VHH binders against FYVE and coiled-coil domain-containing protein 1 (FYCO1). Designs and how they scored, part 16

Target 1, 130 residues: FYVE and coiled-coil domain-containing protein 1 (FYCO1), of Homo sapiens (Human) (q9bqs8r1337to1466)
Amino acid sequence: EICLLKSGELMIKVPLTVDEIASFGEGSRELFVRSSTYSLIPITVAEAGLTISWVFSSDPKSISFSVVFQEAEDTPLDQCKVLIPTTRCNSHKENIQGQLKVRTPGIYMLIFDNTFSRFVSKKVFYHLTV
Short names: E, the ipSAE of ESMFold2; O, the ipSAE of OpenDDE; V2, 0.75 times the mean of E and O plus 0.25 times the DockQ between their complexes.

## First folded at step 11 (VHH)

Design p1 (framework vhh_7mjh_2; at its last look DockQ between E and O 0.39; V2 from the best seeds 0.00; counts 0 for: pae E 14.3 > 2)
Fold by ESMFold2, look of step 11:
Structure p1 (fold): chain B 130 residues (1-130), chain A 121 residues (1-121)
Amino acid sequence: as target 1 above (130 residues)
Amino acid sequence: EVQLVESGGGLVQPGGSLRLSCAASGFTFSSYAMSWVRQAPGKGLEWIGRIYTSGSTSYNPSLKSLVTISRDNSKNTLYLQMNSLRAEDTATYYCATDFEYTYGDEYLEYWGQGTTVTVSS
């Protein structure tokens, strides 16, 4: 579940719309996640039916990843519906890829979670498609 | 869910003693080595020591004479005994799980929120 996020600090949100993801380009973007923090990519989706796909890696060590659905903007993170449970990923050793089909309009939040690490900050390289 | 909760911090006079506790849940405590780490105000992290599943310990040489780490696997609890405390021991004290991945990487993975010890007259 999202228990570790309750103890960590938010570092940054990188909100994106479906149109911005469709125009993402071909390269990866970078996201710095300081030790003991987490970062979010909230994706606002107006219509069901599309598939959100991701590829990411991290440097120098692993990062945890989850996807949650936020029905309303004011829904607390720990009350959001978990679509992909928090998973410690070997993203420093291989690209991590996945996808999900949007069944309900709302906010799909990708969570890059470094709250388990007290002294190793991570840089996440990510690429999104729809 | 993995949880580590430190307790036992507080205000203590120089020369005093404190025993810190770390309550563990959400994993098989007896199967993991555990560490204590501290962070003084405005300073970086300082590793205090480790206790292995065997019960053997390893300490930071600078702190060896001042600290004792123990564990009680029946209570899922890790302990740090500190004696002869000085003002420089003022810090937030954290417990952490201590293990390595199959790929040979080593690091402290899960941490508590910390308990604050203040040594002041």
Scores: ipSAE 0.000, ipTM 0.129, lowest interface PAE 14.3, mean pLDDT 80
Fold by OpenDDE, look of step 11:
Structure p1 (fold): chain B 130 residues (1-130), chain A 121 residues (1-121)
Amino acid sequence: as target 1 above (130 residues)
Amino acid sequence: EVQLVESGGGLVQPGGSLRLSCAASGFTFSSYAMSWVRQAPGKGLEWIGRIYTSGSTSYNPSLKSLVTISRDNSKNTLYLQMNSLRAEDTATYYCATDFEYTYGDEYLEYWGQGTTVTVSS
């Protein structure tokens, strides 16, 4: 069931650093994901041992979520290591939360995939901690 | 992963009939209602109809062509039978799911890539 993004349009990439995430505060950030597109939040992590935690909701309806590890920026997405396979989340009903422990420095990409929704765009409200 | 793949589109003469299929995968097909929608060139989306898990159907009363929606749960396939086709039925046809039934086609969750039907003499 592990499937990497092979099709669909990248809408936006929102790169974040550990320091930026540490400065998020208590508020959620908003990510718009257009219909038939996906968005990326690549988190560059230089230190092992950190824990990346996320909480997100979506509106309207669900969003698909996955996490992949990219060794370097030039590593193709389809060659990245899938940490959390793409899963449909009922994030419009309840907050979805999770975390991963950073074992290897690199880029940890949170993927919000709305490619399955041909005509409905989604807003994702997310909060991150490290 | 949820996938919907429409097929059966093509060129048909006015008055003709056409049967579209939608192959579903990645979810328990029989547990969800399915809808057909279409979009004519330069026009907005039009909801065609829905078939519920019970097999009951609901149709757009404004449709000019005769349509029948059916499903074969054993094949995870949704069908759209169209009869007496007119030029106005020229459109890209989509099958769609909403895992939670909401009023209005704007909230349909999953869509296929569509199959094109052209009605022309």
Scores: ipSAE 0.036, ipTM 0.441, lowest interface PAE 2.8, mean pLDDT 87
ESMFold2 (binder alone), look of step 11: mean pLDDT 82; pTM 0.822

Design p2 (from c03 with S33D T104E; framework vhh_8h5u_2; at its last look DockQ between E and O 0.10; V2 from the best seeds 0.00; counts 0 for: pae E 5.3 > 2, placed apart)
Fold by OpenDDE, look of step 11:
Structure p2 (fold): chain B 130 residues (1-130), chain A 123 residues (1-123)
Amino acid sequence: as target 1 above (130 residues)
Amino acid sequence: EVQVVESGGGLVQPGGSLRLSCAASGFTFSSGDYAMGWYRQAPGNQHERVAIIYSGGSTNYPDSVKGRFTISRDNAKNTGYLQMNSLKSEDTAVYYCATDFEYEYGDEYLEYWGQGTQVTVSS
């Protein structure tokens, strides 16, 4: 069984559209993930065939990362389809890169999970492209 | 084995001051990456973090104690401290010292708590 999230609190949800991501430019955006919390970046995709690419780093220390597909906004997170299972990333040592091809329109949710760290809040620096 | 032991609690009048100590063993504040926090738990309440200090020296406080509490550490004594000034009745609680370790290499996470020390603020 794939564990989607550890126990913790949702800190922030940063919804993005494809157009917004296309307008990111070259700079990274910052996402603060408080200790014992996770943050979400839901990307609403209306068309299949797009490729969502990400690059991120964290400071200090590691962050856990996952990607899930939410068919509808009312679908609970734990019922979403896991595309990339939660994995601890040494994103403080090197940039983590990845991508997925959109097969089905819906919400592709990037999850930055810091629930494993009770004391240390993390800054995630991320860049997205579509 | 890592251990933390709190001390310095007691009875104090409102407006008074206390200084809590957290003696650490099994690791040193002068080496490694860590965070040390002070938590408190009043009867019927959940644990509340009242201060945290990171290995780099940065600190954080909730609004409830900001300006009154100060967290620090003495590397030579391998001891953490919580200076509590202008104490209020609502500060009455058991105070715990906790340490957090997230290793630079790998994915290990460790957390250690003390047994706590009682702080009672009463006239």
Scores: ipSAE 0.041, ipTM 0.458, lowest interface PAE 3.4, mean pLDDT 89
Fold by ESMFold2, look of step 11:
Structure p2 (fold): chain B 130 residues (1-130), chain A 123 residues (1-123)
Amino acid sequence: as target 1 above (130 residues)
Amino acid sequence: EVQVVESGGGLVQPGGSLRLSCAASGFTFSSGDYAMGWYRQAPGNQHERVAIIYSGGSTNYPDSVKGRFTISRDNAKNTGYLQMNSLKSEDTAVYYCATDFEYEYGDEYLEYWGQGTQVTVSS
C-alpha cells in the first residue's frame, strides 16, 4: 500500500472533510479509476471518536481497496499506518461495506487500486457517512 | 501479488518454431474459474489475442494462427505455454501472457499481463 502511494500512478484524488461527508446526500458518487492507475479519497478528520462508513461497488469488474492513515500532510510515507490491507473486492457483483473508528486525528486515505488491470478501467460508485 | 512472466522469445527463420512460457505466481492455474491467454502486438497495431484457455481446458484461436499455435498449461509447475509452429514473418510481435479470474464471454482483454517477450521471424 505504501509502495502504491510512493510509486504508483495516481489518477484522481478527491479530498473530503467530515463536514462534506456529513452533507454527502442520499445517492452514490462516481470515481473513475483508469486501468493501471489508482484513485483515492483522503478524508481529513480533526478529532477522534467518529466512525467513517463506506459502501461501494464497481463496474465492469473488480477493484482493490485499502485504507492508510497519515497523521499530517508532512508525515513521511514510511511512518503512515496501513489500517486495512489491500483486498481485491468482488465489488462488481455486490456492494462492499465497511467502517473504521477514528482513534487519532489525521488523514484517512481510502484507496481504490486498479494498477493490476492493464486495459480494464473501472467506475467506483461510493457513499460515505460519518 | 498476482504476477505472470513470459520467456522463450527470440529470433527464428520462417517455418521455425518457438515455445513461450508464462510463469505464474500469487495464484494457481488449477484453482477457481479463470482464463489464460496470449496476446501479441506488432508496431502500429492493436493487441491481438492469439490463444485462450479456460479453467476447464477448452481453447480458442483466431483463424490467423489456428493449427499453428497451441496454448497449454502445466498445473504442477504453475506454468502456461504457447507452442508456435510454422512461423511466418507476420507473426513478428511482442507476445504477452495474460490471465483473468473473472473472465466472462465477450471480454476482449484479460486483466493481468506480463511485460512481454519479443518474437522475431526473419530471413
Scores: ipSAE 0.186, ipTM 0.622, lowest interface PAE 5.3, mean pLDDT 88
ESMFold2 (binder alone), look of step 11: mean pLDDT 79; pTM 0.807

Design p3 (from c03 with Y109W; framework vhh_8h5u_2; at its last fold request DockQ between E and O 0.79; V2 from the best seeds 0.00; counts 0 for: pae E 3.6 > 2)
Fold by OpenDDE, fold request of step 25:
Structure p3 (fold): chain B 130 residues (1-130), chain A 123 residues (1-123)
Amino acid sequence: as target 1 above (130 residues)
Amino acid sequence: EVQVVESGGGLVQPGGSLRLSCAASGFTFSSGSYAMGWYRQAPGNQHERVAIIYSGGSTNYPDSVKGRFTISRDNAKNTGYLQMNSLKSEDTAVYYCATDFEYTYGDEWLEYWGQGTQVTVSS
């Protein structure tokens, strides 16, 4: 088991349910990630078998992205299981796509990490599907 | 993880010289496209980019330091430098090294920044 070590500041948390994601429509949503911070999209999943898919871009410049599994809301982020390790994405030049299959009920946390950027805040445009 | 660390700051007299170093880790200057720059911030002032060098070797300086400051890098040492000559009192500031793996010419900011090193020019 790989745990995420996070020392940055949380900017915003946007919790979503499966039903909410199913109602997203075709438009992208916007997430602001201040410089030196990260933002979270925790997705609560009650049952296994679902596939969570994401597409996102960023502006200006790139954003780092990771996915972790949180067993419970009170589980610290640095104790969550890393499903997709943090990677800096060229999301300002191309759309970044990915998906995961839910094997265990819990909270699947999409992390948009801008802690590497000292002075540049980012907007992330994302679309989710379940 | 990408990290840059400045060194070489200190106290110098007007007209003196100082050479700052920027040790980079987590990436290499020998690969890919990048930009490396030096910024400074004097008390009560905004950040000012005093030098930038691109992976191709081209450089740019503002008029405030042009002819006095020279930016360079040593790929073998993965280190950037700022040679500062003919220093003036108004050059007193905290100097920061910054890098970015992806840039567009003319970008104001680079992404990765060091903690800075103090440069004081005083008689």
Scores: ipSAE 0.771, ipTM 0.900, lowest interface PAE 0.7, mean pLDDT 93
Fold by ESMFold2, look of step 11:
Structure p3 (fold): chain B 130 residues (1-130), chain A 123 residues (1-123)
Amino acid sequence: as target 1 above (130 residues)
Amino acid sequence: EVQVVESGGGLVQPGGSLRLSCAASGFTFSSGSYAMGWYRQAPGNQHERVAIIYSGGSTNYPDSVKGRFTISRDNAKNTGYLQMNSLKSEDTAVYYCATDFEYTYGDEWLEYWGQGTQVTVSS
């Protein structure tokens, strides 16, 4: 939500399309999130009706997670619609899973937030399905 | 939401004493497994941990401050402390309070840090 603008900086964007998620492959992919930063997976969806599902874990410690909807490519992050509020997840102890149904075409951003951590960088292992 | 804020820094002469405070919010020191510690950074140096207190109450210090510095906490006030005695010029640094709810033995870095308070030991 609004705290991302106040506290941290973007490290990595990993933009994906629905076709790329449909061809995700087996296993997890990695996303590195340096201490004091956040990283994003923007998912561009052209058609309503799909369900986006995720499973993730992190190492060596837990990370915060949120999902926002961006109507237009130039919409500022603090003006995006929050679909899942930022929550510190128990992701280094267990897999965190969730899903959402796409009701409106646009950009669905998965946000991995490590801005709270002064010195501990995280690796996020994630798997997406549609 | 979780915050720690340091206070009590200042200018002190060699051989003097100073007590730093660490006010906590968004959590309580009495809740669950955690660690609380103090770090410092002098100009041109890396951060170093100078004290840690574990949830069970045991403490640890590096040789550079052992016997001079004492970490403590007051759960009723939700406040941690660093008592610094026999201060030397090499103790001049910014001092940071830090806490961690996912501490594992051997972790060098606690996750949540305050903004720091300046301690200057000078004649």
Scores: ipSAE 0.323, ipTM 0.701, lowest interface PAE 3.0, mean pLDDT 87
ESMFold2 (binder alone), look of step 11: mean pLDDT 80; pTM 0.809
OpenDDE, look of step 11: ipSAE 0.640; ipTM 0.858
ESMFold2, look of step 12: ipSAE 0.135; ipTM 0.573
ESMFold2 (binder alone), look of step 12: mean pLDDT 80; pTM 0.809
OpenDDE, look of step 12: ipSAE 0.659; ipTM 0.865
ESMFold2, fold request of step 25: ipSAE 0.140, 0.309, 0.241; ipTM 0.589, 0.709, 0.663
ESMFold2 (binder alone), fold request of step 25: mean pLDDT 80, 79, 80; pTM 0.810, 0.808, 0.809
OpenDDE, fold request of step 25: ipSAE 0.645, 0.681; ipTM 0.859, 0.873

Design p4 (from c03 with F101W L110F; framework vhh_8h5u_2; at its last look DockQ between E and O 0.90; V2 from the best seeds 0.00; counts 0 for: pae E 7.0 > 2, unsure alone 64.5 < 65)
Fold by OpenDDE, look of step 11:
Structure p4 (fold): chain B 130 residues (1-130), chain A 123 residues (1-123)
Amino acid sequence: as target 1 above (130 residues)
Amino acid sequence: EVQVVESGGGLVQPGGSLRLSCAASGFTFSSGSYAMGWYRQAPGNQHERVAIIYSGGSTNYPDSVKGRFTISRDNAKNTGYLQMNSLKSEDTAVYYCATDWEYTYGDEYFEYWGQGTQVTVSS
């Protein structure tokens, strides 16, 4: 069993709607992920069929990335369905790209996990499209 | 997942010796531009790096421990060591092993740290 985020502190949650993402423009947004913490970008999707795409980089050094599906807001994170397991990304060397097709309405949670780093905080630069 | 676990700490008299071990998992010392270091923290003090070994094998020590402490690694065992000789009461601290396979020269902190092992030097 994959246990997500067994330890660490939630730093920030940045909820986004499909409309907000559609209005991102060309620029990347910045997400600060403090050492020993993780940050969440919950994307609420009301309709199936759309595709969520992401591009992100990190500085300095790597960041761990995961995507989970949360059926309801009250569903604990560790009980959410893992769509993309937590993976260390060399996002400091190259842009990491990915996408998922929304099969079911709900909350699609992008997780930027820096819990592994005790003292090094990371900046994540991300761009989303729907 | 990368883990670092220290061992070998304990109580020793002034002038004595200890050898700390750092077992690393999730990555190997044989690859990449890594660095491994030993840090210590005494009560009320900040972390102090007492030893560093770079991927190329070179080492560095602060004046406080230079000549007394020796950092080394065993790639086959994926283990780091800190040989501490001529220990002083001032060396009393929690000692941490830290590693980073993405080390850039000048980095103050490594990403991966152990939980630490207590070293107490007392008569």
Scores: ipSAE 0.542, ipTM 0.820, lowest interface PAE 1.0, mean pLDDT 92
Fold by ESMFold2, look of step 11:
Structure p4 (fold): chain B 130 residues (1-130), chain A 123 residues (1-123)
Amino acid sequence: as target 1 above (130 residues)
Amino acid sequence: EVQVVESGGGLVQPGGSLRLSCAASGFTFSSGSYAMGWYRQAPGNQHERVAIIYSGGSTNYPDSVKGRFTISRDNAKNTGYLQMNSLKSEDTAVYYCATDWEYTYGDEYFEYWGQGTQVTVSS
């Protein structure tokens, strides 16, 4: 039961490497996701076997979250392999945490999806580890 | 996911009445912080909320429509309504049903909106 992502308007892309995540620092970083848009964090991974972990919350209301794998640099979102299908998270009430093991080198994209919201923009506070 | 679909718009003469319907799906009215409302937008204007009903059943209206518009809901049919009486030409707009099940008192805009239904009041 693999669901493909629907297209939407991209607001912000925050690309990160494994080295940048390894030196993430303490605390959370902020990602603004305007109403009716989505933002994403592409993580480029050169070696299989590592685990990507996340913790996030949002303000003032909930946001949807998904993870997809991009096989090639130019692969459109609707052709990427869905690893975690889009899920509405109670991220404004609690920290949402998860992880995945990297099976294949490539680009693992964390997607913060606010396309369902007509007028309410969100701030996402996130912390990543590898 | 949560969806709302409006119906019942049309052309009405000044002084007339019209009833709009809002069919909801993807949730039930039993959610704790639920709110439903109607917004309108005329060309060149911002969206204006013209009615709100809270999960507890209380309602509120701006002065521009108070006494003329009535919001209601039918929980069994998961449907909301806007009864519009004594319509004026200035009520001409696209009317949107909107809902929010994480509503906080004072929020200006709800998160979930329908596609809108046109109401035209013209002589």
Scores: ipSAE 0.013, ipTM 0.454, lowest interface PAE 7.0, mean pLDDT 83
ESMFold2 (binder alone), look of step 11: mean pLDDT 77; pTM 0.785

Design p5 (from c03 with Y105G G106S; framework vhh_8h5u_2; at its last look DockQ between E and O 0.08; V2 from the best seeds 0.00; counts 0 for: pae E 4.0 > 2, placed apart)
Fold by OpenDDE, look of step 11:
Structure p5 (fold): chain B 130 residues (1-130), chain A 123 residues (1-123)
Amino acid sequence: as target 1 above (130 residues)
Amino acid sequence: EVQVVESGGGLVQPGGSLRLSCAASGFTFSSGSYAMGWYRQAPGNQHERVAIIYSGGSTNYPDSVKGRFTISRDNAKNTGYLQMNSLKSEDTAVYYCATDFEYTGSDEYLEYWGQGTQVTVSS
């Protein structure tokens, strides 16, 4: 199933490099995702072979999560390659964990989608490793 | 069979008051719902949230209606309310009630909207 963002408002974009992620430490970072919006974490990867791992939770209630690959910065989001289709995560009840192996250099976009919630904003607590 | 139904809309003069009701069925506000809100949509405009009440009882209003509108819930009646005072012509819109509900066991979380009720403020 292919499910990409077709509508909605971008809340925030938090670009990260591999080096920045490597320096995350043990603590989780917080991402606010307003109701009816989605947020992006573009990860620029220059070399193949790396593994991007994520753990996240949300509060309150669920968040939708997706991962897409963007070959170039000018590639529209809806034209990006879907690696993990948008899925509603019960991340308010348990931590959601996943990973992907980088096969091609480019931008790996973590998408936290709260467009389905028109009146409840969410906090996403996330930790990344590479 | 979750359903929310708005009522109480109508025609009122500027400076007047209306009280909207949102009757919920198929679930209860006291369990499973995190928030209930009132939205309005005027012709040619997008939906605007005019009030929200959370399960903990806290409320929020935009500046456009703050001090004039009051959202509340009666859990015993499973009904939400929007008290609108000092109404203005710019308050003319279709008003919608929206609520969320989390189904226990399935971990499914959905939002439900009513069909709306027309509020017209005119002299």
Scores: ipSAE 0.105, ipTM 0.545, lowest interface PAE 2.9, mean pLDDT 90
Fold by ESMFold2, look of step 11:
Structure p5 (fold): chain B 130 residues (1-130), chain A 123 residues (1-123)
Amino acid sequence: as target 1 above (130 residues)
Amino acid sequence: EVQVVESGGGLVQPGGSLRLSCAASGFTFSSGSYAMGWYRQAPGNQHERVAIIYSGGSTNYPDSVKGRFTISRDNAKNTGYLQMNSLKSEDTAVYYCATDFEYTGSDEYLEYWGQGTQVTVSS
């Protein structure tokens, strides 16, 4: 596994629970990801069986995205299971949509990775559902 | 991983020439890059773009280097170049190669940068 978490600095962590996502509200929320950094949305899931869905876009340019699974809060990040490999998304030009089915309780981390960009910070607009 | 690495820097007398190279990995300049450029930074100054080449082959230079510097690409070697002629002491700086897959023409900086190579014009 090539782990992008080793290559950059964490900027913002936005922890959410399933209940908070179920009550997400309308519209998108905003996440700022400084150049050369990454930001995370850890989603704590107590029970298997639900589907986590996302829609996001970014400004002024595209951002990379991945999803990893952390079994417990003390699991080292570089030992996490990669569920969706890091993908450079065309999020500047269109909404990026995806989903995953929760098969194992734990922490599902959405990673917005801007570590490749030396000078261009990104603003991510995201909406989550369960 | 997209990466560019500069080489070819060094010490040179005023009026001399140097050719910098920019080796690409993780992509191909001809098929994976909208723009490629060179920047420089002297201590205490902001980064200055000194050359840019677009995928269609058009180029642009600031007045400070126009006529002295030439940007080019060799697609067979996956390498970009900056030919610097008639060098002056004011050209002393760290030179960076940069590339961008989504450059819009309004951005001040390209997105992907190398680590830099020192050019010193002295004595």
Scores: ipSAE 0.191, ipTM 0.581, lowest interface PAE 4.0, mean pLDDT 86
ESMFold2 (binder alone), look of step 11: mean pLDDT 81; pTM 0.827

Design p6 (framework vhh_7mjh_2; at its last look DockQ between E and O 0.02; V2 from the best seeds 0.00; counts 0 for: pae E 9.8 > 2, placed apart)
Fold by ESMFold2, look of step 11:
Structure p6 (fold): chain B 130 residues (1-130), chain A 121 residues (1-121)
Amino acid sequence: as target 1 above (130 residues)
Amino acid sequence: EVQLVESGGGLVQPGGSLRLSCAASGFTFSSYYMSWVRQAPGKGLEWIGRIYTSGSTSYNPSLKSLVTISRDNSKNTLYLQMNSLRAEDTATYYCATDWEYTGSDEYFEYWGQGTTVTVSS
């Protein structure tokens, strides 16, 4: 399941630590995802047992979403473990919510995938908690 | 599962004509504005035109004399009629749901895999 390497180009990587998520603030942040690209939020987690939670929406239309676990920083994306497979979300109509429990320290990558869209860029509004 | 499947491509002589078809399934075709787009070898995407849910059309001005877009909502099929074809019309032709708002809250952007038209003598 390596569709990101086959169909799209990385646009933006927004790395975050658990401490940065704990001090996220009250509102949503914005992530721009150009047509035919994807963007990532890699979350570096040092300790098992916490829960990463997200809420996001998109404008003007849908975005695809997945979560991938990367054991080491130099692990190629196509060798990472897929925790949530890529799904087109009705994120332009409603907030999309989810969570995962961290069982293994490493890098948890939230992937906002717009590679299916050739002409429509998206803005993702997201809020993270731990 | 959503599918857009183009057909009708192939080899054609200069001056000839072709009708391309796009069979749609897995979504409410009649609620979507639809587009044809082409990509010549080694070139970027070129928009050909769109057809609205009403059946009215809008065309790329440089291509409007060569093409006619139509739809049959009862058959979930989009058509592209091309006439007076030239070597520069050699391209892969794609149907797609159009990126303008259609009024449907469940709109998603979909693309076919394309059909190749080669104009050569």
Scores: ipSAE 0.010, ipTM 0.346, lowest interface PAE 9.8, mean pLDDT 84
Fold by OpenDDE, look of step 11:
Structure p6 (fold): chain B 130 residues (1-130), chain A 121 residues (1-121)
Amino acid sequence: as target 1 above (130 residues)
Amino acid sequence: EVQLVESGGGLVQPGGSLRLSCAASGFTFSSYYMSWVRQAPGKGLEWIGRIYTSGSTSYNPSLKSLVTISRDNSKNTLYLQMNSLRAEDTATYYCATDWEYTGSDEYFEYWGQGTTVTVSS
């Protein structure tokens, strides 16, 4: 799971705040994930009780998705708590949606993993709510 | 054609300050969110911060205390003020556009060529 990330290349890390997410419009945002790479969307949450919800699709083909909890910014990714194991999503065929309830303040990292695709880069269209 | 041209990079001593500029052309600058990102040698891209069309800003929590992003829409220019620079701030710095148009946001649609900052004594 997270081990795949260790062997893969981090393309980009795009932090978001709860306030930013709350300011999302109705439209989806686009994240480019180059072949053989993964991208991170760490969401810093200061308070418990919030629910982070996501909806995403990908094009072309599938993307792998995971959510990990990072207690502190200096905690290595491979030591973070896995909340949602890396799962291959047929997000090119249907929207993938999910949510988690924040129980502990910290960083909740959405991971879009395209490390399995050697030659095909993906666009991920995602929408978040809190 | 959309163009982003970063400038202001160079060699700076630890503890120093630097102000980067990004000259934008070929699009309605004032209608876009703008971001600064950087890439240190051998590392992935790191998002530094964003300035919205409203002028409000959002920063990477890890860098917030050290950076200030501003924009001058009359000059189509984006700025990144960096203070108290450290060796780990050595990187190529890029400005990038973000969509806010038409209900769909896209991150980092266009990039500049980057400007390199080296922090060393």
Scores: ipSAE 0.009, ipTM 0.234, lowest interface PAE 9.2, mean pLDDT 89
ESMFold2 (binder alone), look of step 11: mean pLDDT 81; pTM 0.809

